# Ledger of designs, part 102: miniprotein binders against Mucin-6 (MUC6)

Target 1, 185 residues: Mucin-6 (MUC6), of Homo sapiens (Human) (q6w4x9r395to579)
Amino acid sequence: GHCSLEGGSFVTTFDARPYRFHGTCTYILLQSPQLPEDGALMAVYDKSGVSHSETSLVAVVYLSRQDKIVISQDEVVTNNGEAKWLPYKTRNITVFRQTSTHLQMATSFGLELVVQLRPIFQAYVTVGPQFRGQTRGLCGNFNGDTTDDFTTSMGIAEGTASLFVDSWRAGNCPAALERETDPCS
Below, E stands for the ipSAE of ESMFold2; O stands for the ipSAE of OpenDDE; V2 stands for 0.75 times the mean of E and O plus 0.25 times the DockQ between their complexes.

## First folded at step 20 (miniprotein)

Design aa2 (from fe6 with R58K; at its last look DockQ between E and O 0.75; V2 from the best seeds 0.78)
Fold by OpenDDE base, look of step 20:
Structure aa2 (fold): chain B 185 residues (1-185), chain A 98 residues (1-98)
Amino acid sequence: as target 1 above (185 residues)
Amino acid sequence: SKEEKIRKLVEDAKELLEEARELFEEAKRLAEEGNLEEAERELTEALYELWEAIFKLKLAAYLAGDERLAEELERLAEELLKLIEEVMRLYVEIEREE
């Protein structure tokens, strides 16, 4: 499954459902029992400033009981808040520079993350087949059905992205704005 | 209507593509003149427009659910992706010069 966060405000789920939102919060992209140690991948959005998008992706965070990895435009920060030189390696996670503009987080548990740092901060999430039907968050549920991708954290399928996205907020923040997300709306 | 929405998305995407192409050409000119900062700005703008175009195509494809239309949209998307690659190549080159 491939989930993408592109152009600052565009998301394509694992099931290939595209949607757009604007929010200034941290959101859960991916939760799954297949991620060890209660792992979760999160996306941090903030005001974009000078861009076509009201808000933009500014960081991605992998968080588990053992690891906290924050990838932002300028640095990779680990558990203790220290910026690390690349490559950075833990027991089952490696972060390294793929190209001059791209970082990659490779894992031993079937999660791959590619992050474009510049000029637009973008993220690409790849999960193995073992994750099928076992994912939740903004990347959807990876079950081959696009119609239920907007399933909230409470397990309710929404028709639009607004409530869906808001349900996956990882903190207290304003409600997200929705654009061009529901063809039936 | 659904069909009208699809058509609009595709047309918007095409317009964005053309605009992005113009921005790209301007960026090239600026870069050649040594105005790297402005070149980067133009490239960034081009990329935003290109990704918006791609999004609109993806949405159109999603709405259509038709394989034939999907193929056409994919072809257009490929053009967009090629341009993105070119834009990124120039961006990287500029970064190396800075």
Scores: ipSAE 0.777, ipTM 0.896, lowest interface PAE 0.5, mean pLDDT 92
Fold by ESMFold2, look of step 20:
Structure aa2 (fold): chain B 185 residues (1-185), chain A 98 residues (1-98)
Amino acid sequence: as target 1 above (185 residues)
Amino acid sequence: SKEEKIRKLVEDAKELLEEARELFEEAKRLAEEGNLEEAERELTEALYELWEAIFKLKLAAYLAGDERLAEELERLAEELLKLIEEVMRLYVEIEREE
C-alpha cells in the first residue's frame, strides 16, 4: 500500500482516495498494531512561504516508545532530539540518503518512508500487505474501500476531509488568530 | 453534477499543465543565460502546478469510480509524473551549480 503527501497539501490514501487540506498542526499519518512499540508516523504542517499552498508539509516523525525520529525541511535527521549522521541505523530502522534530494527510512517491520527534501517537501509511505485493514490516520484504513477512509479517531466515518483531518491532530495546535485564517481551528 | 465536476477538474488540470510547461521552458532559457536562482524558482513553481494538476486528475478519477474513464485519467496522471521527473532533473543540475 502507498500513501503520499505531495505538493505541500495534497494527500493520497492507501486506498487511493485523494484529498487536500490546510492546517498548522502535527497529525497522525499512520498508526497500526503492525508498528512495534506503539509506533506511529506523524506529519507536521505549517504555514508555507509560497502562494501555491496555504500550509505545507514541513516534517515527518516516526514515534514509538523507543524512538522519535524527525526528518524535516532543515535536512537534519534527529532521534530523540539528537542529530544523527547518515546512514543512521537502529535495530529495526535505517535512515539513509537516497539521492541529493531524497532520504529513505527503511524498517524491518514493513514500513518504508521516502522523503523528498527539496524543492517541495514531500513524503511517500509504503506498507507491506500485513498492514491491510490495520491502519488508522491521514493515510486511511487500507481496506480496499474508499468510502470509509475518512474514519475519525473516534471511529466515525466523515464525509469531509476537514473534519477527518482535524480528528487526527496530535497534541496542541496554535490558537486561531482573531482574524481566523488557520484551517486547523 | 458529478460529470460537471469531473469535466472541470480535467480542464483545470490541463490548464495547469500548460502553465507548467511554459514555466519549464522559461526556466531552461534562464539557466542557459546563467540566471540560476530565477531558473530554480521557475522550476519550483512548475512543480507546484504539476502536483496540483495530478491531484485534480486523481480526484476526477476517484469521482469517475472504477471505470475505463478512471483508468484513462490515472494514466494521464502518470504521464505528468514523467514530466515532473524531467523538471526535477534540471532542478538538481542547477542546484549543483549553485
Scores: ipSAE 0.809, ipTM 0.905, lowest interface PAE 0.5, mean pLDDT 85
ESMFold2 (binder alone), look of step 20: mean pLDDT 82; pTM 0.803

Design aa3 (from fe6 with R58M; at its last look DockQ between E and O 0.01; V2 from the best seeds 0.00; counts 0 for: pae O 4.8 > 1.5, placed apart)
Fold by OpenDDE base, look of step 20:
Structure aa3 (fold): chain B 185 residues (1-185), chain A 98 residues (1-98)
Amino acid sequence: as target 1 above (185 residues)
Amino acid sequence: SKEEKIRKLVEDAKELLEEARELFEEAKRLAEEGNLEEAERELTEALYELWEAIFKLMLAAYLAGDERLAEELERLAEELLKLIEEVMRLYVEIEREE
């Protein structure tokens, strides 16, 4: 499954459902029992302008009981808040520079993250087939059905992205705004 | 050394590939016998190891910077990808039957 966060406010789920939202919070992108040590992948969005529609992805965070990895445009920060030289390697996670503009987080458990740093901060999440039907978060449930991708953290299928996205907030933040647009544009 | 790290990554990947093949074959047998639950477990483990191997190869490629070594890694990666496809097909089939 491939999930993409592009253009600052566009998301395409593992099931290839596109949607857009505007929020300034940290959201759960991917949670799964297939992630070890209660791992979760999160996206940090922030205001990039004055208007509510001016929001952008500013960081991706992998968090587990053992690891905390923050990938932002300028640095990779680990558990102790220190920036690390790449490649950074733990027992089952490796972060390295793929290209001059791309970082990659490789894992031993079927999760791959590619982050484009420039010109636009974007993220691409790939999970192995063992994750099928076992994911939740903004990237959806990876079950081949796009109609239920907007399943909230409480297990309720929503018809709109706003309530869906808000349910996956990792903190106390303002409500997200939904906007109908083609994220592939 | 860097070279030693690369060698170890490649060796590990090869070992994981072999293990995954064994798991896949076992899963096929189990599936044929109608033991879908165990088959799925074996497939899941196989997929886990295959992806681990791929990521090791990716790291090795990153470290190598050598075309010759890169070609070898690509060959291995192709083998892994082929097996993943096969495992995925069976995995999906089992899930549909459950």
Scores: ipSAE 0.026, ipTM 0.375, lowest interface PAE 4.8, mean pLDDT 87
Fold by ESMFold2, look of step 20:
Structure aa3 (fold): chain B 185 residues (1-185), chain A 98 residues (1-98)
Amino acid sequence: as target 1 above (185 residues)
Amino acid sequence: SKEEKIRKLVEDAKELLEEARELFEEAKRLAEEGNLEEAERELTEALYELWEAIFKLMLAAYLAGDERLAEELERLAEELLKLIEEVMRLYVEIEREE
């Protein structure tokens, strides 16, 4: 399964449902019982300085009871607030520079994250088949059906991205905006 | 209508592709002139337009369903991805010289 965060504000779920939103918050991107120690992958969005997107992806965070790894343009990797040299390795996780513009976080539990740092901060989430039907968050539920990918944190399927995205906020932040790029519809 | 929305998305993607091509040509000219900072800004602008075009094609394909995969959508997607690769290649080349 593949989930992508591209172009500042675009998301494509594990079931290939595309959507766009704008918000200034940390959101739950992926939760699953397949992630050890109550792990979650989170996406951080903030106001952008570009006309193409009101808000943009600025960081990705992996958080569990054992680890807090933050990948951002300003600081490549931190664990519990401490900046780390690459390659950085824990028991289950390795973060390394794949190319001059890309970092990779590889894990032993079937999660892979590739981050393009520049010129646009983008993220690519890959999960193994054991995650099928067992994911929640902005990347959807990975069940092969796009009609319920907008399932909220309370288990309610929504018809709009904004209500869905708002339910996955992981902090005190304003409501997200859904904006298609087609002003005529 | 749903069909009108799909048509608009595809036309918007084509317009974005052409705008991105113009930005890429300008970036190449700027790089040849030694204006590397401005060249990088043009390449970044091109990438934003290309990802927006990709999104519009993905949305058009999603709205059309499995029964509406057209040769035009495939060709346009290939053009967009090829240009993204070319833009990124030049971006990396310029960044290494800075």
Scores: ipSAE 0.762, ipTM 0.887, lowest interface PAE 0.7, mean pLDDT 85
ESMFold2 (binder alone), look of step 20: mean pLDDT 82; pTM 0.795

Design aa4 (from fe6 with R58L; at its last look DockQ between E and O 0.03; V2 from the best seeds 0.00; counts 0 for: pae O 8.7 > 1.5, pTM O .789 < .8, placed apart)
Fold by OpenDDE base, look of step 20:
Structure aa4 (fold): chain B 185 residues (1-185), chain A 98 residues (1-98)
Amino acid sequence: as target 1 above (185 residues)
Amino acid sequence: SKEEKIRKLVEDAKELLEEARELFEEAKRLAEEGNLEEAERELTEALYELWEAIFKLLLAAYLAGDERLAEELERLAEELLKLIEEVMRLYVEIEREE
């Protein structure tokens, strides 16, 4: 399954359902029992302008009991807050520069992350087939059914993205908005 | 072999790109005809394939280890990203009309 976070507000789920939202919070992208040590992938959105529609992905965070990896446009920060030189390798995670504009986080447990740093900060998540039907978060549930991708953290299927997205907030942040946006901006 | 794997990844990516282009064009046609539901379906499929293509190219670049080849593959990936942007723009337009 492939999940993408593009532009400032566009998401395509593992089931290939596209949607958009505007929020300035940290959101759970991916939780799964297939991620070791209670691992989770999160996306950090921030305000990039003055209007509510001016939001942007600013970082991707992988967090587990063993690892904390923050990938932002300027740096990779690990467990102790240190910026690391790449490649960075842990027991089962490797972060390296793939191209001049792309970083990759490779794992031994079927999660791959590609982050485009420039010109737009974007993220691409790939999970192995073992994750099918076992994912939750903004990337959906990877069950081949797009109609239930908006399942909230409480297990309720929503018809709109806003309530769905809000349910996956990792912090106390303002509610997300469904507004017109250019996901390629 | 690694080389064979790289070649396959690149070939697959190119195929996916072409298919995605076709899907995109079909989606545009459908949208112009007012068949927004089917247009969205085609766009969704196009996006999926484009993302797969990008991942394949990036993986190939990594495996190659050769700077020149990596740059070429990156350029291809950038082309794919541009197409994704176009697809996404159309998607947004369709959503506005619904």
Scores: ipSAE 0.013, ipTM 0.254, lowest interface PAE 8.7, mean pLDDT 83
Fold by ESMFold2, look of step 20:
Structure aa4 (fold): chain B 185 residues (1-185), chain A 98 residues (1-98)
Amino acid sequence: as target 1 above (185 residues)
Amino acid sequence: SKEEKIRKLVEDAKELLEEARELFEEAKRLAEEGNLEEAERELTEALYELWEAIFKLLLAAYLAGDERLAEELERLAEELLKLIEEVMRLYVEIEREE
């Protein structure tokens, strides 16, 4: 399954549901029992300096009980607060520079992340088939049905992107309802 | 109506593609003239337009579901992705020259 964050504010879920939102927060992008040590992939959005998007993706974070790997638009890679030279490798995770503009995080547990750092910070999430029906977050539930991809953190399927996105906030942030959201409407 | 919204999305995507092509041509001219900072801005603008066009096509395909319409949108999406690749290639080259 593939989930993408492109163009500053556009998202395409594992089930190919497209939507757009604007918000200034850290959001749960992907949670799954397939991720070890209560792992989660998170996306950080902030105010944009461009006219095409009010807010835009600025960082992606992998967080578990053992790891905190941050890939930011400032092109700094950290693990548990320590800046790292690439390639960076643990038993389960390898982070390396794929090209002058792209970094890749590969894992032994079926998660792959590719980040385009410039000129637009973009993220591409790939998960193996073992994740089917077992994901939560902005990337959807990966069950083959786009009608319930907007399932909130409380397990309620919503018809609008804004309520769905707000439920996945991982911090104390302004509600996305005050932004231009739900491009499908 | 649903059909009218789909047609507008596709029309908008085509307009964005043509504007992005113009930005790309201008960026090439600017780079040849040595105005690399402005060339990078034009390329970045083109990329934003191209991703917006891709999004509009994905949304149109989601609303439509029609196989023939989906195939036409796929062809247009391929054109958009090819241009994104070309714009990125020039962007990387300009960064190296700076």
Scores: ipSAE 0.747, ipTM 0.886, lowest interface PAE 0.8, mean pLDDT 84
ESMFold2 (binder alone), look of step 20: mean pLDDT 81; pTM 0.793

Design aa7 (from fe6 with W51F R58Q; at its last look DockQ between E and O 0.86; V2 from the best seeds 0.71)
Fold by OpenDDE base, look of step 20:
Structure aa7 (fold): chain B 185 residues (1-185), chain A 98 residues (1-98)
Amino acid sequence: as target 1 above (185 residues)
Amino acid sequence: SKEEKIRKLVEDAKELLEEARELFEEAKRLAEEGNLEEAERELTEALYELFEAIFKLQLAAYLAGDERLAEELERLAEELLKLIEEVMRLYVEIEREE
């Protein structure tokens, strides 16, 4: 499954459902029992002064009981608040520079992350087949059905992205805005 | 209507592609003149528009669920992706010069 966060405000789920939102919060991209140590991948959005979008992706965070890895636009990888030089390696996670503009986080548990740092901060999430039907968050549920991708953290399928996205906030933040996500509109 | 929405998305994507192409050409000119900062700005703007175009195409494809339309959208998407690659190549080149 492939999930992409592009252009500052565009998301494509694992099931290939595209949607757009504007928010200034940290959101859960991916939770799954397949991630060890209660791992989760999160996306940090903030106000954008560069793009036409009101908000833009500014960082991605992998958080587990053992690791906290933050990849931001400053090309700084931090674990538990400490800046790390690349390549950075933990027990089952490696972060390294793929190209001059791209970082990659490779894992031993079927999660791959590619982050474009410049000129637009973008993220690409790949999960193995073992994750099928076992994912939740902004990247969807990876079950081959796009109609239920907007399942909230409470397990309710929403018709629009706004409530869906808001349900996956990892903090106390303002409500997100939605554009061009309702197929019935 | 659904069909009208799809058509609009496709048309918007085409317009964005053309605008991005113009921005790209301007960026190349600026870079050749040594105005690297402005070139990067133009390239960045081009990329934003290209990814918006891609999104619109993806949404159109999602809404359509039609194979014929999907093929057309795929062809257009390929053009967008090619331009993205070209833009990124120039961006990297500029970064190396700085």
Scores: ipSAE 0.594, ipTM 0.825, lowest interface PAE 0.8, mean pLDDT 90
Fold by ESMFold2, look of step 20:
Structure aa7 (fold): chain B 185 residues (1-185), chain A 98 residues (1-98)
Amino acid sequence: as target 1 above (185 residues)
Amino acid sequence: SKEEKIRKLVEDAKELLEEARELFEEAKRLAEEGNLEEAERELTEALYELFEAIFKLQLAAYLAGDERLAEELERLAEELLKLIEEVMRLYVEIEREE
């Protein structure tokens, strides 16, 4: 399963449902019982300095009871507040520079994250088949059905991207703006 | 209508692709002149347009149910991905010279 965050504001879910949103918050990208220690992957969005997108992705965070790994636009990898040189390795997680423009976080539990740092900060999430039907968040539920990919944090399937995205906020933030026509909204 | 939305999405993606090609050609000219910072800005602009085009194509495929316009959408996707690769290649080369 593949989920992507591209072009500053575009998302494609594990079930290939595309949508766009603008928001300035931290959002739950992926939660699953397949992630150890109550792990979650989060995406941080902020105001953009470009005309093509009002807001854009600025960081990706993996958080569990044991780890907090932040990958930001400044090429900083932070674990529990400590900056780390790459490659950075724990028992289950390796973060390394894939290319001059891309970092990779590989794990033993079926999650892979590739982050493009430049010229646009983008993220690509890959999960193994054990995650099928067991994901929540902005990347959708990975059940092969795009009609319920907009399931909120309360378990309600929404017809619009904005209500869905707002439900996955991890803070007190302005409501997301949806400017692109979504056929399901 | 649904068919009108699909047609508009595909035409929008084609327009974005052509604008991105123009930005890429300008970036190559700027790089040849040694204007590397400006070349990088043009490449970045091209990438934003290319990913918007990808989005519109993906939305068109979603509306069409994966069987309609399959050949046209596949060809357009190949062109978009090829140009993205070319833009990134030039970006990396310019970045090395900084």
Scores: ipSAE 0.740, ipTM 0.885, lowest interface PAE 0.9, mean pLDDT 84
ESMFold2 (binder alone), look of step 20: mean pLDDT 81; pTM 0.789

Design aa8 (from fe6 with W51L R58K; at its last look DockQ between E and O 0.82; V2 from the best seeds 0.80)
Fold by ESMFold2, look of step 20:
Structure aa8 (fold): chain B 185 residues (1-185), chain A 98 residues (1-98)
Amino acid sequence: as target 1 above (185 residues)
Amino acid sequence: SKEEKIRKLVEDAKELLEEARELFEEAKRLAEEGNLEEAERELTEALYELLEAIFKLKLAAYLAGDERLAEELERLAEELLKLIEEVMRLYVEIEREE
């Protein structure tokens, strides 16, 4: 399954449901029992400096009981707050430069993250088939049905992207704004 | 209607592609003149337009359901992806010259 964060605020879920939102918060992108040590992938959005999008992706975070790997638009990779030279390797995670503009986080547990650093900060999430039906967050539930991809953190299917996105906020943040999406399918 | 929405999304994607082509041609001229900073800005603008166009195609395909494999959408997606590749190639070349 593939999930993408492109063009500032465009999202495509594992089930290929596209939506757009604008918000300034950290959001749960992916949670799954397939991620070891309570792992989660999170996306950080903030105000952009461009007219094409009010807010944009500024960082992606992989968080578990052992690691807090941050990949930011500053092109700095940290783990638990310490800057790391690439390639950076733990037992089950490797972060390396794929190309001059792309960075990859590869794992032994079926998660792959590719980050385009320039000219636009974007992210591409790939999960193996073992994740099917076992994901939650902004990337959806990966069950082959786009009608329930807007399922909130409380397990309620929503008809609008903004309510769905707001339910996945981490911390106390302003509500998201939906643009150019169709929540009905 | 749903059909009108799909038609508008495809039309919007086509005009975004045309605008991106113009930005790309302008970026090439600027790079030839040695104005690398402005060329880089135009390439970035082109990329934003192309990504929005792709989003509109994805939304059109989502609304169409079984029509998502329509030949027109596939052809347009191929044109967008090809131009993205060209934009990124020139962007990387300009970064190396700086």
Scores: ipSAE 0.786, ipTM 0.897, lowest interface PAE 0.8, mean pLDDT 86
Fold by OpenDDE base, look of step 20:
Structure aa8 (fold): chain B 185 residues (1-185), chain A 98 residues (1-98)
Amino acid sequence: as target 1 above (185 residues)
Amino acid sequence: SKEEKIRKLVEDAKELLEEARELFEEAKRLAEEGNLEEAERELTEALYELLEAIFKLKLAAYLAGDERLAEELERLAEELLKLIEEVMRLYVEIEREE
């Protein structure tokens, strides 16, 4: 499954459902029992200085009981809050520079993350087949059905992205705005 | 209608593509002139437009559900992706010069 966060406000779920939103919060992208140590992948959005989008992705965070990795445009920060030189390696996670503009987080548990740092901060999430039907968050549920991708954290299928996205907030933040309505609604 | 929405998305994507091409060419010119900062700005703008175009194509594909249309959209998307690669290549080259 491939999930992408592009252009500051565009999201494509694992099931290939495209949507857009504007929010200034941290959101859960991926949560799954397949991630060890209660791991979760999160996306941090903030106000954008670009006219094309009111908000933009500014960081990606992997958080588990054992690891906290924050990838932002300028640095990679780990558990102790210190910026790390790359490559950074833990027991089952490696963060390294893929290209001059891209970082990659490789894992031993079927999660891969590619982050474009410049000129636009973007993220690409890949999960293995073992994650099918076992994912939740902004990237959807990876079950081959796009119609239920907007399932909230409470397990309710929403027809619009705004309520769906808001349900996956990891903090107390303003409500998200939806620019594209669900054509099926 | 659904069909009208699809058509509009595709047309918008095509327009964005053309605009992105123009921005890309301008960026090349600027880079050749040594105006790297402005070149990067233009490249970034081109990239945003291409990404929006791709998004619209994806949305159109999502709405269509028709194989023939999907193939057409995929072909167009491939063209956009190629241009993105070119944009990024130039961007990286400029960064190396700085």
Scores: ipSAE 0.804, ipTM 0.907, lowest interface PAE 0.5, mean pLDDT 92
ESMFold2 (binder alone), look of step 20: mean pLDDT 81; pTM 0.792

Design aa9 (from fe6 with T44W R58Q; at its last look DockQ between E and O 0.02; V2 from the best seeds 0.00; counts 0 for: pae O 9.4 > 1.5, placed apart)
Fold by OpenDDE base, look of step 20:
Structure aa9 (fold): chain B 185 residues (1-185), chain A 98 residues (1-98)
Amino acid sequence: as target 1 above (185 residues)
Amino acid sequence: SKEEKIRKLVEDAKELLEEARELFEEAKRLAEEGNLEEAERELWEALYELWEAIFKLQLAAYLAGDERLAEELERLAEELLKLIEEVMRLYVEIEREE
């Protein structure tokens, strides 16, 4: 399964359902029992301009009971608040500098992440087949059915992206807006 | 051996790149013909292969420990990443048209 966070507010789920939103919060991107130590991948969005439609992905965070890895737009990789030199390796996770503009997080448990730092902060998430039907969050449920990708954290299928996205907020943030965006913005 | 593993990873990555390029070109053609559904399928397949290639290259670079080899792998990775961006762009464009 492949999930992408492109530009400021474009998401394509594991089931290849595209949607757009504008939010300035941290959202659960991926939760799964297949992630060890209660791991979760999160996406951090913030304002990138003056208007409500000017939002952008600014960081990706992997959080588990054992690890906290933050990849931010300023190319800082941290674990538990500490800046790390690349490559950074833990028991199950390795963060690589792919290019001057891209980082990669490789894992032993079937999660892969590529992050484009510049010129646009973007993230590409890949999960193994073992994750099929066992994912939740902004990346969807990876069950081959796009119609139920907007399943909220409470297990309710929503018809709009905004309510879906809001349900996956990891903090106290304003409601997300469902607006069309330029993926290159 | 470690060296053999690195070589294989690089070779695999190159093969994946070539295949992805073909898929991308096919997707472009399909999109131009208005066959957006099939185009999207090809694009996703291309993305999958490209991402896999990048992962392989990174692993190879990690294993290499040699600066020269690492640089070469990085250059190749950059090519893959550029293609990914192009593929994603087209995908988004197609989705907007639907």
Scores: ipSAE 0.006, ipTM 0.229, lowest interface PAE 9.4, mean pLDDT 86
Fold by ESMFold2, look of step 20:
Structure aa9 (fold): chain B 185 residues (1-185), chain A 98 residues (1-98)
Amino acid sequence: as target 1 above (185 residues)
Amino acid sequence: SKEEKIRKLVEDAKELLEEARELFEEAKRLAEEGNLEEAERELWEALYELWEAIFKLQLAAYLAGDERLAEELERLAEELLKLIEEVMRLYVEIEREE
C-alpha cells in the first residue's frame, strides 16, 4: 500500500483516492495496530508563501511510546527535540539520507517513509500487506474501496475532504480549507 | 455531468501546464542573468502548478473510463511528469551554485 503527500497540498490514499486540502495543523496520517508501542505517523502543514497553495506539508512525525522522529527540511529531530546526525538507528527504525534531496525511514514492522526535502517537501508512505484493512487517518483505511476512505475519527464516511481532514486534527487549529473535492464520492 | 467534469479537469490541467512552461522559461532566463533567488521562486511556482495539474488529471482519468480519452490523459500526464523532472533538475543545479 502506498500513500503520498505531494505538491504541498495533495494526498493520495492507500486505496488511490486523491484529494486536496489546506490547513495549518498537525494531522494523523496513519494509525494502525501494526505499528509498535501505539505508533502513529503524523503530517504537519503550515502556510506556504506561494500563490497557488495556501498551505503545504512542512514535516512528518513518527511517534510511539518509544520513539519520536520529526523530519523537516532542515533536520531530523528525536526524543526531547535533540537533533541527530544521520544515519539514526534504533533497534527497529533506521533514518538515513538517500540523496542530497531525499531521506528514508526504514522499519522492521512494515512501514517505510521516503521524504523529498526540496524543492517541495513531499512524503511517500509505504506499508506492507499486513496493514490491509487496519489503518486509519489521512491515508485512509486500506480496504480496497475508495468510497469509504473519507472515514472520520468517529467512523462516519464523509463525501467531502474537508470534514474528513478536520476529524483527524491532532491539536487546536482552524478547519481545513477545501480547494477541490473528490468528484468520485 | 460526469463528461462536463472531465472536460473541465482536462482543460484546467492543460492551462496549468501552459502556465508552468512559461514559468520554467522565465526561470531559465533569470538564472542566465544571475538572478538566482527569483529563478528559484519561479521554479517553486511552476512545480506547484504542475502538481495541481497532475491532481486534476488523476481525477479526470478515474472518471473517463474511455480508452481514447484515457490515452490522451496518459500522454498529458507524461508531459507533466517530464516537465517536473526538468524543473527539478534546474532547481538542483541553481541550488548547488549558491
Scores: ipSAE 0.383, ipTM 0.704, lowest interface PAE 2.5, mean pLDDT 81
ESMFold2 (binder alone), look of step 20: mean pLDDT 80; pTM 0.776

